# Designs tried in a protein design chat: VHH binders against Actin patches distal protein 1 (APD1). Part 27

Target 1, 316 residues: Actin patches distal protein 1 (APD1), of Saccharomyces cerevisiae (p38281)
Amino acid sequence: MAFLNIFKQKRGDEASQLSAKGREEISQSIKICKSDDAANEHSCSGDCKTEIEEGEQAFAKLKIEHETPLLNSSKTPKIHFVVPTSQIDWQHDACLEDPKSVQYKISQWCDKNSAKFSNVGTGKTLNCAVSSLPKDIMDIDVMRGTKNNVLILPYFIWLNDLRSDDVEATLDGLVPDLLDENISREKLLETRPNVAVARERAFVFICSHTTRDKRCGITAPYLKKVFDSKLQEHGLYRDNSDYRAEGVKIAFVNHVGGHKFAANVQIYLRNPNTLIWLGRVTPTIVPSIVEHLIVPEEPTLPFPEKVRCIKKYQSW
Key: E = the ipSAE of ESMFold2; O = the ipSAE of OpenDDE; V2 = 0.75 times the mean of E and O plus 0.25 times the DockQ between their complexes.

## First folded at step 9 (VHH; framework vhh_8cml_1)

Design k4 (from s63 with E101Y F108S; at its last look DockQ between E and O 0.81; V2 from the best seeds 0.00; counts 0 for: pae E 4.5 > 2)
Fold by OpenDDE, look of step 9:
Structure k4 (fold): chain B 316 residues (1-316), chain A 126 residues (1-126)
Amino acid sequence: as target 1 above (316 residues)
Amino acid sequence: EVQLVESGGGLVQPGGSLRLSCAASGFTFSNYAMGWFRQAPGQEREFVALISWSGDSTDYSDSAKGRFTISRDNAKNTVYLQMNSLKPEDTGVYFCAADLYYYWGDYSNPAEYDYWGQGTQVTVSS
């Protein structure tokens, strides 16, 4: 009984941090759940409850900052390049660890071209991340890091077989096209044989970069378990061997800033094309996130006070 | 051991110039964005300038724009702040700081930075 009261108090405090103006801002991108609806759908079946309990125990041991408002504490990406590594943790430098790697070259390109595209398209930043998404272990060049497939969000496309030596030339051509509202997805796919559509309904990225921040490393696995369990209930879970369309992919990512707001969760919805970046995510609220935000055709946002940033992009 | 050592501070007249340097050691300097902050007596530490790991991107506070220039030499593990047209309001302790993940967060927030120098005093006075 005492544990439930501590969680309620913390929730009340966090909710008070979101201003009316902030709520309105969020509502421009996504419908906000009614308070009662968000609180009541925390239920998960079977092992999910145990997972939540264990996770909450782990979370209770961590020092998480709860005083700073979250809204606009992060930047919305214009383009988010996600590189598969099949890893759940990385060196401190992550994308910059290996200068020969695709992620390094992409990061370099992003840094070089950030100013050039500052006023083009929706969003603010060009970012590269590494992820636990599976890399092709049968390809030697992929294993060496000199070649890889790259997920490009929020466009929900894969750039396949990208070589590190070709990153600059490739992105010099591709990124302007992506940011051009006059170029359709169909035309892009027609003109670029190495580009394919990501068939997932949504991508969920959880910061797990333990080497960077221990809190991320501790929290991420617990959240993933609850996400996976809840998604399984709805037939939306996809493991690395499940290639069925319209599933949800849960992946770990390197550090995304704001470690004091652990856990950080980035949710990309394909339809509507929307990024929801949440901070201070706990196992207890994950079921509600899945039920309201991910499962429905018309998503609604529970716990708007946890939003770090939100952006609705153009639908393709 | 990680070290950031600022130098180049001092007393200067209004309208004068200073060049601050920050020498880094104990980490892969070329992978970090570098920032300059300043703190006046009794005030909070405030953002002055940022330069990306490659040096290709820079940003400045409104007060620094047009007067200050941040640069870096990765071969020397050093970041610089050229300050021109100094004003009395620029008086304070100047700190260099390192940030690995400046892309996602608010790099004007001191809490986002991983490493800090001890600071160097800049005094602008007639």
Scores: ipSAE 0.449, ipTM 0.760, lowest interface PAE 1.4, mean pLDDT 90
Fold by ESMFold2, look of step 9:
Structure k4 (fold): chain B 316 residues (1-316), chain A 126 residues (1-126)
Amino acid sequence: as target 1 above (316 residues)
Amino acid sequence: EVQLVESGGGLVQPGGSLRLSCAASGFTFSNYAMGWFRQAPGQEREFVALISWSGDSTDYSDSAKGRFTISRDNAKNTVYLQMNSLKPEDTGVYFCAADLYYYWGDYSNPAEYDYWGQGTQVTVSS
């Protein structure tokens, strides 16, 4: 059997790692691009092309694991809380840096309630992450970390002015309502004045957590440059001060596991409401991701072998 | 320096009980989910049990369910595994492990854990 294991490693490439069963599993959530697609040959022009070349040079210096199949190497969230920090790196225990912080209290709540909701709703887990999304540093309680606005995916809503001491009571009420298919978005918004719709068509989170893994810190800025440039070509780029609707927000996020599969990119599409978590993303493939997965109203997936997990949610 | 130190292993007759302890230091214990794994000679490490960082959620392998109980004391930075109705098949080295973001990945996979103990031997024989 040892000889067979050696030859299995030599025979495999990344595209062939995805089984027919795995491909069928992915197709339940999103249409996979048709055959003979030249997705890897998509390129940007001008500055975007230069950014791809520079990024590929930086990636070439990294040791990234390519032998392990990616599908189901992570779990799909029921709810993903994303907390703005205006930072691109964090200490090792990112969400847990400060026990008085909003992100700590959310993480604590998620941990305490993980089993309570295990059989309710779509997706498997309750998750919290911190991100480079902006926070209001002019508010003293926000600066201290005890108040924040929180993005809640896949529901594409903001929970505004959340105080850390109110997290448990607030989420004890909000989360059951979010998971209840009989409670409409309109009704929830009418009864909860601190909840607002996120206007973006999509969010793209790139792992940048250098303190936890150098590969994430090196790769993330190069990927963001290419994403930004390609999205600007389509008029979909939204920086932190641009709130125009139907755009795409690119942000950095803390390490969420699988650093050997760098670069990790989580893509939330609003409509159809879908999470696509990709591993081993390189600058070269970013234009095709944007053109096929993000820009079209009917998205298609060009690189199914790069999926770590995927989930189509009920449109809410 | 991060340390996980298992204790409480030993030789037990079939049907007997043991209580394993794992003392943690060098990291914020209450921020981590804790797991137990075991490894028989010549075999891969296999998942036994997990407890969430707050202690409010637990999970067990099929072979452990109903016989083993994981618990933790965050004030003492210690996780426990109470093992009852022990069988010869439970023989192996038992390791505790810590996982910061257990809910993002597959916590039954030992590759997902951040820190590991050195292990304690459990032997179940007549």
Scores: ipSAE 0.256, ipTM 0.660, lowest interface PAE 4.5, mean pLDDT 85
ESMFold2 (binder alone), look of step 9: mean pLDDT 84; pTM 0.848

Design k5 (from s63 with E101M; at its last look DockQ between E and O 0.69; V2 from the best seeds 0.00; counts 0 for: pae E 4.5 > 2, grease 24.3 > 24.2)
Fold by ESMFold2, look of step 9:
Structure k5 (fold): chain B 316 residues (1-316), chain A 126 residues (1-126)
Amino acid sequence: as target 1 above (316 residues)
Amino acid sequence: EVQLVESGGGLVQPGGSLRLSCAASGFTFSNYAMGWFRQAPGQEREFVALISWSGDSTDYSDSAKGRFTISRDNAKNTVYLQMNSLKPEDTGVYFCAADLMYYWGDYFNPAEYDYWGQGTQVTVSS
């Protein structure tokens, strides 16, 4: 296909920006694919092929910065709180638009407590994001934004029925326990009835925040279609109403920085517990990402030049 | 229209002090972390200090630590940089900047900031 030839040429230019030192740094967290065939595996069938072609045409119209090396252009989270909103776009200030909301209180907590935990655990930052993950529209307090379930990564847990007025007290207790290497997953779950296991094998977050940057809004739907199609081929696709364990959830997320490096995709693997944050993701490379990072029991990384940051965490 | 307006620059002798101010308008100031950068003639713009949107967290460049203090007043939409024990190498144009998502990215990198002021000149000379 014509877009595959363009991809090969463009990738050659970007790949030269990743130094041998940078490649070695990435290899500490994940095995890099050995074969160029893995990097060139872009084929898709049926609707997936059409979606790649349409997506590449849309991407070709965008002005994406390609000169700056991506590695270490973002920080790895120590904890990433993800708040469901059932929305794909948000006001410019996203988590901070409503001071009464769960996500505002979490963001406030993260800001106030970042220095306190700087020397504890692994990863660098305490983060809050909003997402397209579904919220309970039948609960009035959830619809008002003052109550929600919150996904907590990289721990792959849900903190359920969290009220905005309880955020400070709840996180003051929970976060030290999460960061304490002497407290096992099983012990934490025994003592906290509002905490439940997230059964997905992976979460994939695609920046869709159109209000912040139209490039994110244009690119995200095309990427999701290709991810969905490839995951369906493997029986791993889970839409918002599908709660079967061991699948992959694809969701949209608010802008997380670096929109000149669109598209931004954050991939959380449960086992081995790893965050891979990719920039400059295009529909063409999505099949390789699915086939090598997400599907195998032992993941390998195609396209190491697209890593903004990567972290292998303690297994949970 | 978003504006960041620096003031308080000037000519001082080595060992002196200056207090820079940056007045913000056109955006929700209390939602943004605020930073100060400086640029010496012929040099790249470099990080000086950052303060979180609540004011509870700060960070400084190695050259600023112990001499400079960043602060903010959310009621006045203003961020400050108190500069003590000034040295000739502190000479440059000082810019304030606003970063909505400071904890996601690398706030030492000017490319991560959403809004910039026009700058105020600081000259430290005998």
Scores: ipSAE 0.287, ipTM 0.684, lowest interface PAE 4.5, mean pLDDT 86
Fold by OpenDDE, look of step 9:
Structure k5 (fold): chain B 316 residues (1-316), chain A 126 residues (1-126)
Amino acid sequence: as target 1 above (316 residues)
Amino acid sequence: EVQLVESGGGLVQPGGSLRLSCAASGFTFSNYAMGWFRQAPGQEREFVALISWSGDSTDYSDSAKGRFTISRDNAKNTVYLQMNSLKPEDTGVYFCAADLMYYWGDYFNPAEYDYWGQGTQVTVSS
């Protein structure tokens, strides 16, 4: 009984941090759940409950900052390049670990071109992340890091077989097209044979970069377990061997900033095309996130006070 | 051992200029974004400027914009802050900091930096 009260107190404090103006801002991108609805759907079946309990115990041992308002504590990406590594942790430098790697070249390109695209399209930043998404282990060049497939969000496309040496030339052409509202997805796919549609309903990225922040490393696995369990209940879970469309992919990513707000979770919905970046995510609230935000055709946002940034992009 | 050593601080008159340097060692300098912070007496440490690992991207606080220029030399493992048109309000201890994931825009928060220098005093006074 005492443990539940501690969680309620923390929630109350966090909720008070979101202003009316902030709530309104969020509501422009996504419908906010009613307070009562968000609280009541914390239920998961079977092992999910145990996972939540274990996770909460682990979380209770961590120092998480609860005083700073989360809204607008991060910038919405214009383009988020996600590189598969099949890893759940990385060196401190992550994308910059290997100068020969695709992620390194993409990061370099992002730095070089950030100013050029600052006023183009929706969003603010050009970002490259490494992820636990599976890389092709049968391809020696992929294993060497000199070639890889790259997920491009929020456009929900794959850039396949991208080589490190071709990153600059490729992105110099592709990124302007992506940011041009006059270029349709169909045209993009027609003109670029190495581009394919990501068939997932949503991507969920959880920061797990232990080497950079221990809190991320500790929290991420617990959250993933609960996400996976809940998604399984709805038939939306996809493992690395499941290629069925309209599933949800849960992946780990390198450090995304805001470690004091662990755990950080980035949710990309394909329809509507929306990014929801959450901080201070706990195992207890994950079921509600899945039930309200991910499962329905019309998503609603539970716990708006946990939003670091949110953006609805153009649907295409 | 990781070290950041600031230099170039001192006393200057209003309208004057200073160039701060920060020499880095003990880590792969070229892989880290570098920032400058300052702290006035009795105040919190505040963001001044940031430069990306490649040097291709920079950002400044509103107070620094148009007056300060951050640059870096990766071959020398050094980051610089050229400060022009200094004002009394610019008085404080200036710190260089490293290890930032600047991509997500949280670089104004000191908590995002892992390595810090000891600081160098800048005093702007008539």
Scores: ipSAE 0.449, ipTM 0.763, lowest interface PAE 1.6, mean pLDDT 90
ESMFold2 (binder alone), look of step 9: mean pLDDT 85; pTM 0.860

Design k6 (from s63 with F108S A111D; at its last look DockQ between E and O 0.78; V2 from the best seeds 0.00; counts 0 for: pae E 5.5 > 2)
Fold by ESMFold2, look of step 9:
Structure k6 (fold): chain B 316 residues (1-316), chain A 126 residues (1-126)
Amino acid sequence: as target 1 above (316 residues)
Amino acid sequence: EVQLVESGGGLVQPGGSLRLSCAASGFTFSNYAMGWFRQAPGQEREFVALISWSGDSTDYSDSAKGRFTISRDNAKNTVYLQMNSLKPEDTGVYFCAADLEYYWGDYSNPDEYDYWGQGTQVTVSS
């Protein structure tokens, strides 16, 4: 149970599960760290070391599956709609809880249109998620769930002031344009006044959906503390009221599948435009993830054995 | 309490047909994707078919495609598996499973499903 023994054992055991072919697959999307010390804890300032130790104690109590190889245990999205709710937990059917809601209508649209776009663009699926990102609680239609802003990844845009009754018509027009290589981002923005650029360099989503699985609820807050501390060290931390450009937004997200592989962390990098979905993330490895994957303009991946799926999208 | 109850299994000759039903209760059925899995003796559960929560999308294993049809009736909280041209290799216990439509995981992986029925036996023998 010693910290170093657990860390060395887990790294060695999991690393052997990633085949040479799997490692080669990952390298097509991102450069893998060449440092043999990538698993070593990087320096932290302030409370970061204590936060890691507290988190590791909480994680040690959990039954997390370590035998199944992680690579390709999830599908990459073609489009990922992320709906703010200002919540960190939801009912089991988070997006479908309220049939009048924006997220319900988006989910319905995704289901109806999944086959239509199967052969277009990069990625496999059309997904809708809810998140802890803030919503405007002073707008009565937002509080009723019939109006919201929607983050659209991997395109790093916000679709603002979307009403639930307008979802079908809006997405029927917007999604083909997003998937059309002949329509530039500049043209899209100029012709659609309700679309704005998300200026974050990255979004990090941590599954927190306790109602679906208590492991997600237990792990997510500890991970967020360490991410926040390390990002503050680099001046990249952005809480919900901080809109300065080029920072990193950490948010909680509803169930993403694979709860036995907790903690699940989805990382969207804006440039190079890449999704990296990691499983079995622990507080100890968070500083290395921040230092190698998130902070540099040319990211490298320190723990390729923890990849559930990865996709490099064309820069847009 | 969530319950999934399969029915319609039995003994059938090769080339025959069976229709399995799965009655659901204790959750909002129309919000869940529904899957069918099967387990032969000495083997792991394997994916057979999936239908989205609205019914607009379906998926099938290679062995089921062209022979099996999944459908649902949201008014009756029931999912069906129509199995035609049955083969001895189709013998096994068939399980109904439920998970939310918006999961990112590989829905062919049985570990991604929250709710399971007790199973119904299908035997294809001459």
Scores: ipSAE 0.147, ipTM 0.593, lowest interface PAE 5.5, mean pLDDT 85
Fold by OpenDDE, look of step 9:
Structure k6 (fold): chain B 316 residues (1-316), chain A 126 residues (1-126)
Amino acid sequence: as target 1 above (316 residues)
Amino acid sequence: EVQLVESGGGLVQPGGSLRLSCAASGFTFSNYAMGWFRQAPGQEREFVALISWSGDSTDYSDSAKGRFTISRDNAKNTVYLQMNSLKPEDTGVYFCAADLEYYWGDYSNPDEYDYWGQGTQVTVSS
């Protein structure tokens, strides 16, 4: 009984951090759940409850900052390049560890071209991340890091078989097209045979970069378990061998900043094309996130006080 | 051991120039964005300038724009701050800091930085 009260107190304090103006800002991108709906602890059945309990116990041992408002504490990506590594942790430098790697070259390109595209399109930053998404282990060049498939969000496309030596030339052509509102997805796909549509309904990225921050490493697995369990209930879970469309892919990513707001969760919805970046995510609220934000055709946002940034992009 | 060592501070007259240096060791310097902060007596530490890991991107506070230039030499593991047209308001301790993940966060927030130097005093006075 005492543990439930501590969580309620913390929730009340966090909710007070979101101003009316902040709420209005969020509401421009997504409908906010009614307070009563969010509180309905959509309890996950069976093993999910246990997972939540175990996770909460682990979370209780961590020092998480709860005083700073979260809204606008992160930058909205213009383009988020996500590179599969099949890993759940990385070296401290993650994307910059291997200069021969695709992720390194993409990071270099992003840095070089950040100013060039600063006023083009929706969003602010060009970012590269590594993820636990599966890489092709049968391809030697992929294993060497010199070739890889790259997920490009929020456009929900795959750039396939990208070689590190071709990153600059490829992105010099592709990124302007992506940012051009006059170029349709269909035209892009027609003109670029190495580009394919990501068939997922949503991508959920959880920061798990243990080497960078132990809190991320500790929290991420617990959150993923609860996400997976809840998604299974709805038939939306996809493992690495499940290629069915319209599923939700949960993946780990390298450190994304804001470690003091662990756990960090980035949710990309395909329809509407929206990024919801959450901080201070706990196992207890994950079921609600899935039920309100991910499962419905018309998503609603529970716990708006946990939003670090939110952006609705152009629908493709 | 990670070290950032600032140098180049001193006393200068208004309108004068200084060049600060920060020598880094104990980490892969070329993978980190580098920032300069300053702190005046009784004030909070404030952002001055940032340079990306590759050197291809820079940003400045409003007070520094047009007067200060941040640069880096990755071969020497050193970041620089050229300060021109100095004003009395520029007086303070200047700190260099390293940030691995400047892409996602607010790099004007000191809390986002991983490593800090001890600082070097800059005094602008007639």
Scores: ipSAE 0.409, ipTM 0.743, lowest interface PAE 1.6, mean pLDDT 90
ESMFold2 (binder alone), look of step 9: mean pLDDT 84; pTM 0.854

Design k7 (from s63 with F108S A111Y; at its last look DockQ between E and O 0.69; V2 from the best seeds 0.00; counts 0 for: pae E 7.2 > 2)
Fold by OpenDDE, look of step 9:
Structure k7 (fold): chain B 316 residues (1-316), chain A 126 residues (1-126)
Amino acid sequence: as target 1 above (316 residues)
Amino acid sequence: EVQLVESGGGLVQPGGSLRLSCAASGFTFSNYAMGWFRQAPGQEREFVALISWSGDSTDYSDSAKGRFTISRDNAKNTVYLQMNSLKPEDTGVYFCAADLEYYWGDYSNPYEYDYWGQGTQVTVSS
């Protein structure tokens, strides 16, 4: 009984951090759930409850910062390059660990071209992340890191078989096209044989970078379990061998800043094309996130006080 | 052991110039964005300038724009802050800091940085 009260107090404090103006800002991108609706659908079936309990116990041992407002504590990506590594943890410098790797070259390109595209398109930053998404282990060049498939969000496309040596030339051409509102998705796909559509309904990225922050390493697995369990209830779970369309991929990512707001969760919805970046995510609220934000055709946002940044992009 | 060591501070007259240096060791310097902060007596530490890991991107506080220039030499593991047209309000302790994930967060927030130097005193006075 005492544990539930501690969680309620913390939630109350966090909710008070979101101003009316902040709520209005969020509401421009996504409909906010009614407070009563968000609180009532914390239910998950079977082992999910146990997972939540275990997770909450683990979370209770961690020092998480609860005083700083979250809204606008992160930058909205213009383009988010996500590189599969099949790993759940990385070296401290993650994307910059291997200069011969695709992720390194992409990071370099992003840094070089950040100013060039500062006023183009929607969003603020060009970012590269590594993820637990599966890499092709049968390809030697992929295993060496010199070739890889790259997920490009929020455009929900795959750039396939990208080689490190070709990153600059490829992105010099592709990124302007992506950011050009006059270029349709169809045209992009027709003109670029190495570009394919990501068929997922949504991508959920959880920061798990233990080497950077132990809190991320501890929290991420618990959250993923609850996400997976809840998605299974709705037939939206996809493992690495499940290629069915309209599923949800849950993946781990390297450190995304704001470690003091662990756990960090980035949710990309394909329709509407929207990024919801959440901080201080706990196992208890994950079911509600899935039920309100991911499952419905018209998503609604529970716990708006947990939003670090949100952006609705152009649908295409 | 990670170390950031600032140097180049001192007393200068208004309108004068200083060049601060920060020597880094104990980590892969070329993978980190580097920032400069300053703290005046009784005030909070404030952002001054940032340079990306490659050196291709820079940013400045409004007070520093047009007067200060941040640069780095990855071969020497050193970040610099050239300060021109100094004013009395520029007086404070200047800190260098390292940030690995400057792409995601607010790099003007000192809490985002991983490593800090001990600081060097800059005094602008007639």
Scores: ipSAE 0.181, ipTM 0.626, lowest interface PAE 2.6, mean pLDDT 89
Fold by ESMFold2, look of step 9:
Structure k7 (fold): chain B 316 residues (1-316), chain A 126 residues (1-126)
Amino acid sequence: as target 1 above (316 residues)
Amino acid sequence: EVQLVESGGGLVQPGGSLRLSCAASGFTFSNYAMGWFRQAPGQEREFVALISWSGDSTDYSDSAKGRFTISRDNAKNTVYLQMNSLKPEDTGVYFCAADLEYYWGDYSNPYEYDYWGQGTQVTVSS
């Protein structure tokens, strides 16, 4: 049967790529679903089912790398700055395109300070990203890019009215306080009137950066449709409470590395405070991700082989 | 067309020094993180050093720390690897690699890089 082997493409089970050591590593941050639980009835009904089918057709045309194990293919952040732009695509070097912008100054700050905090906190990196989160287009300084609000994860806070010329001084003060276990959230908020709590229970960021990589641009809209539909079924797509603020925010984000592992989805859960970064996400698996990882107050992870990195952060 | 061209390899005695260069073209060099990797025959490529797009941040493998220095000259679109106190175990083909934006992936993993040079041979022997 040697000639049959020549034409046989190896399509190994992706689940088998995750070693027992890798599963143990992930389990330190989150409980892993049993395979039976992941196979629960998770499909979207109605229009969502056709959205999955259309998305899977589009995904099938992409050259996505499936043989490299994903775990630890990305580094976990100590701090992840997410800058609203109201855009779903950017220049190839998204944070660096405008030197006067808030995101440029933040990315410069992150680069200059990467070693300073190497022995503080639990994550490895200081990161800046841009996103489809809305910016205040009625503010002329925001329109010029020299002022913005900035989401700071995993701390689930907004740094409001940040001017690009103030980035260095502001972050030089704020970041040490964020990383200091002896400074409570309440004290931080009391002393910093421009810092506010992000009220979402979770953020889901889907890489959409088409200019950087076509695979991100093609996959992101299909995933968002399915996420939106499933979250609507649970009332998490919009506020279910008298608060009007509790829910899950889904946004697009610039390229986050590993374009050959599309689609990339970064999930921040507020409680327990956890980052789960998944690669090779497809529309078919989105319902299970929502049902097991996002909706329950005690989340479980249905596809541990898709983890690029994971981190459980200290409670605040 | 993106090109990375390594040079500066050669034969050197143990304890000696070499300076590798990697000339880059076809992209905005100052926006790219740069890495050096090496490969001995029959082995996988292994991480040696990396440098951020601005040059302000560097990282090294355990075997390179204290002996090797990565640097870059954004005006010349060139990244360098100064290798001192060379040992026979440093023998291999040294590759330059480039990727956009700082360290979202694990850039010690060669699969994160899309752009690679052809490599330059370094041989450390008596």
Scores: ipSAE 0.018, ipTM 0.465, lowest interface PAE 7.2, mean pLDDT 83
ESMFold2 (binder alone), look of step 9: mean pLDDT 84; pTM 0.853

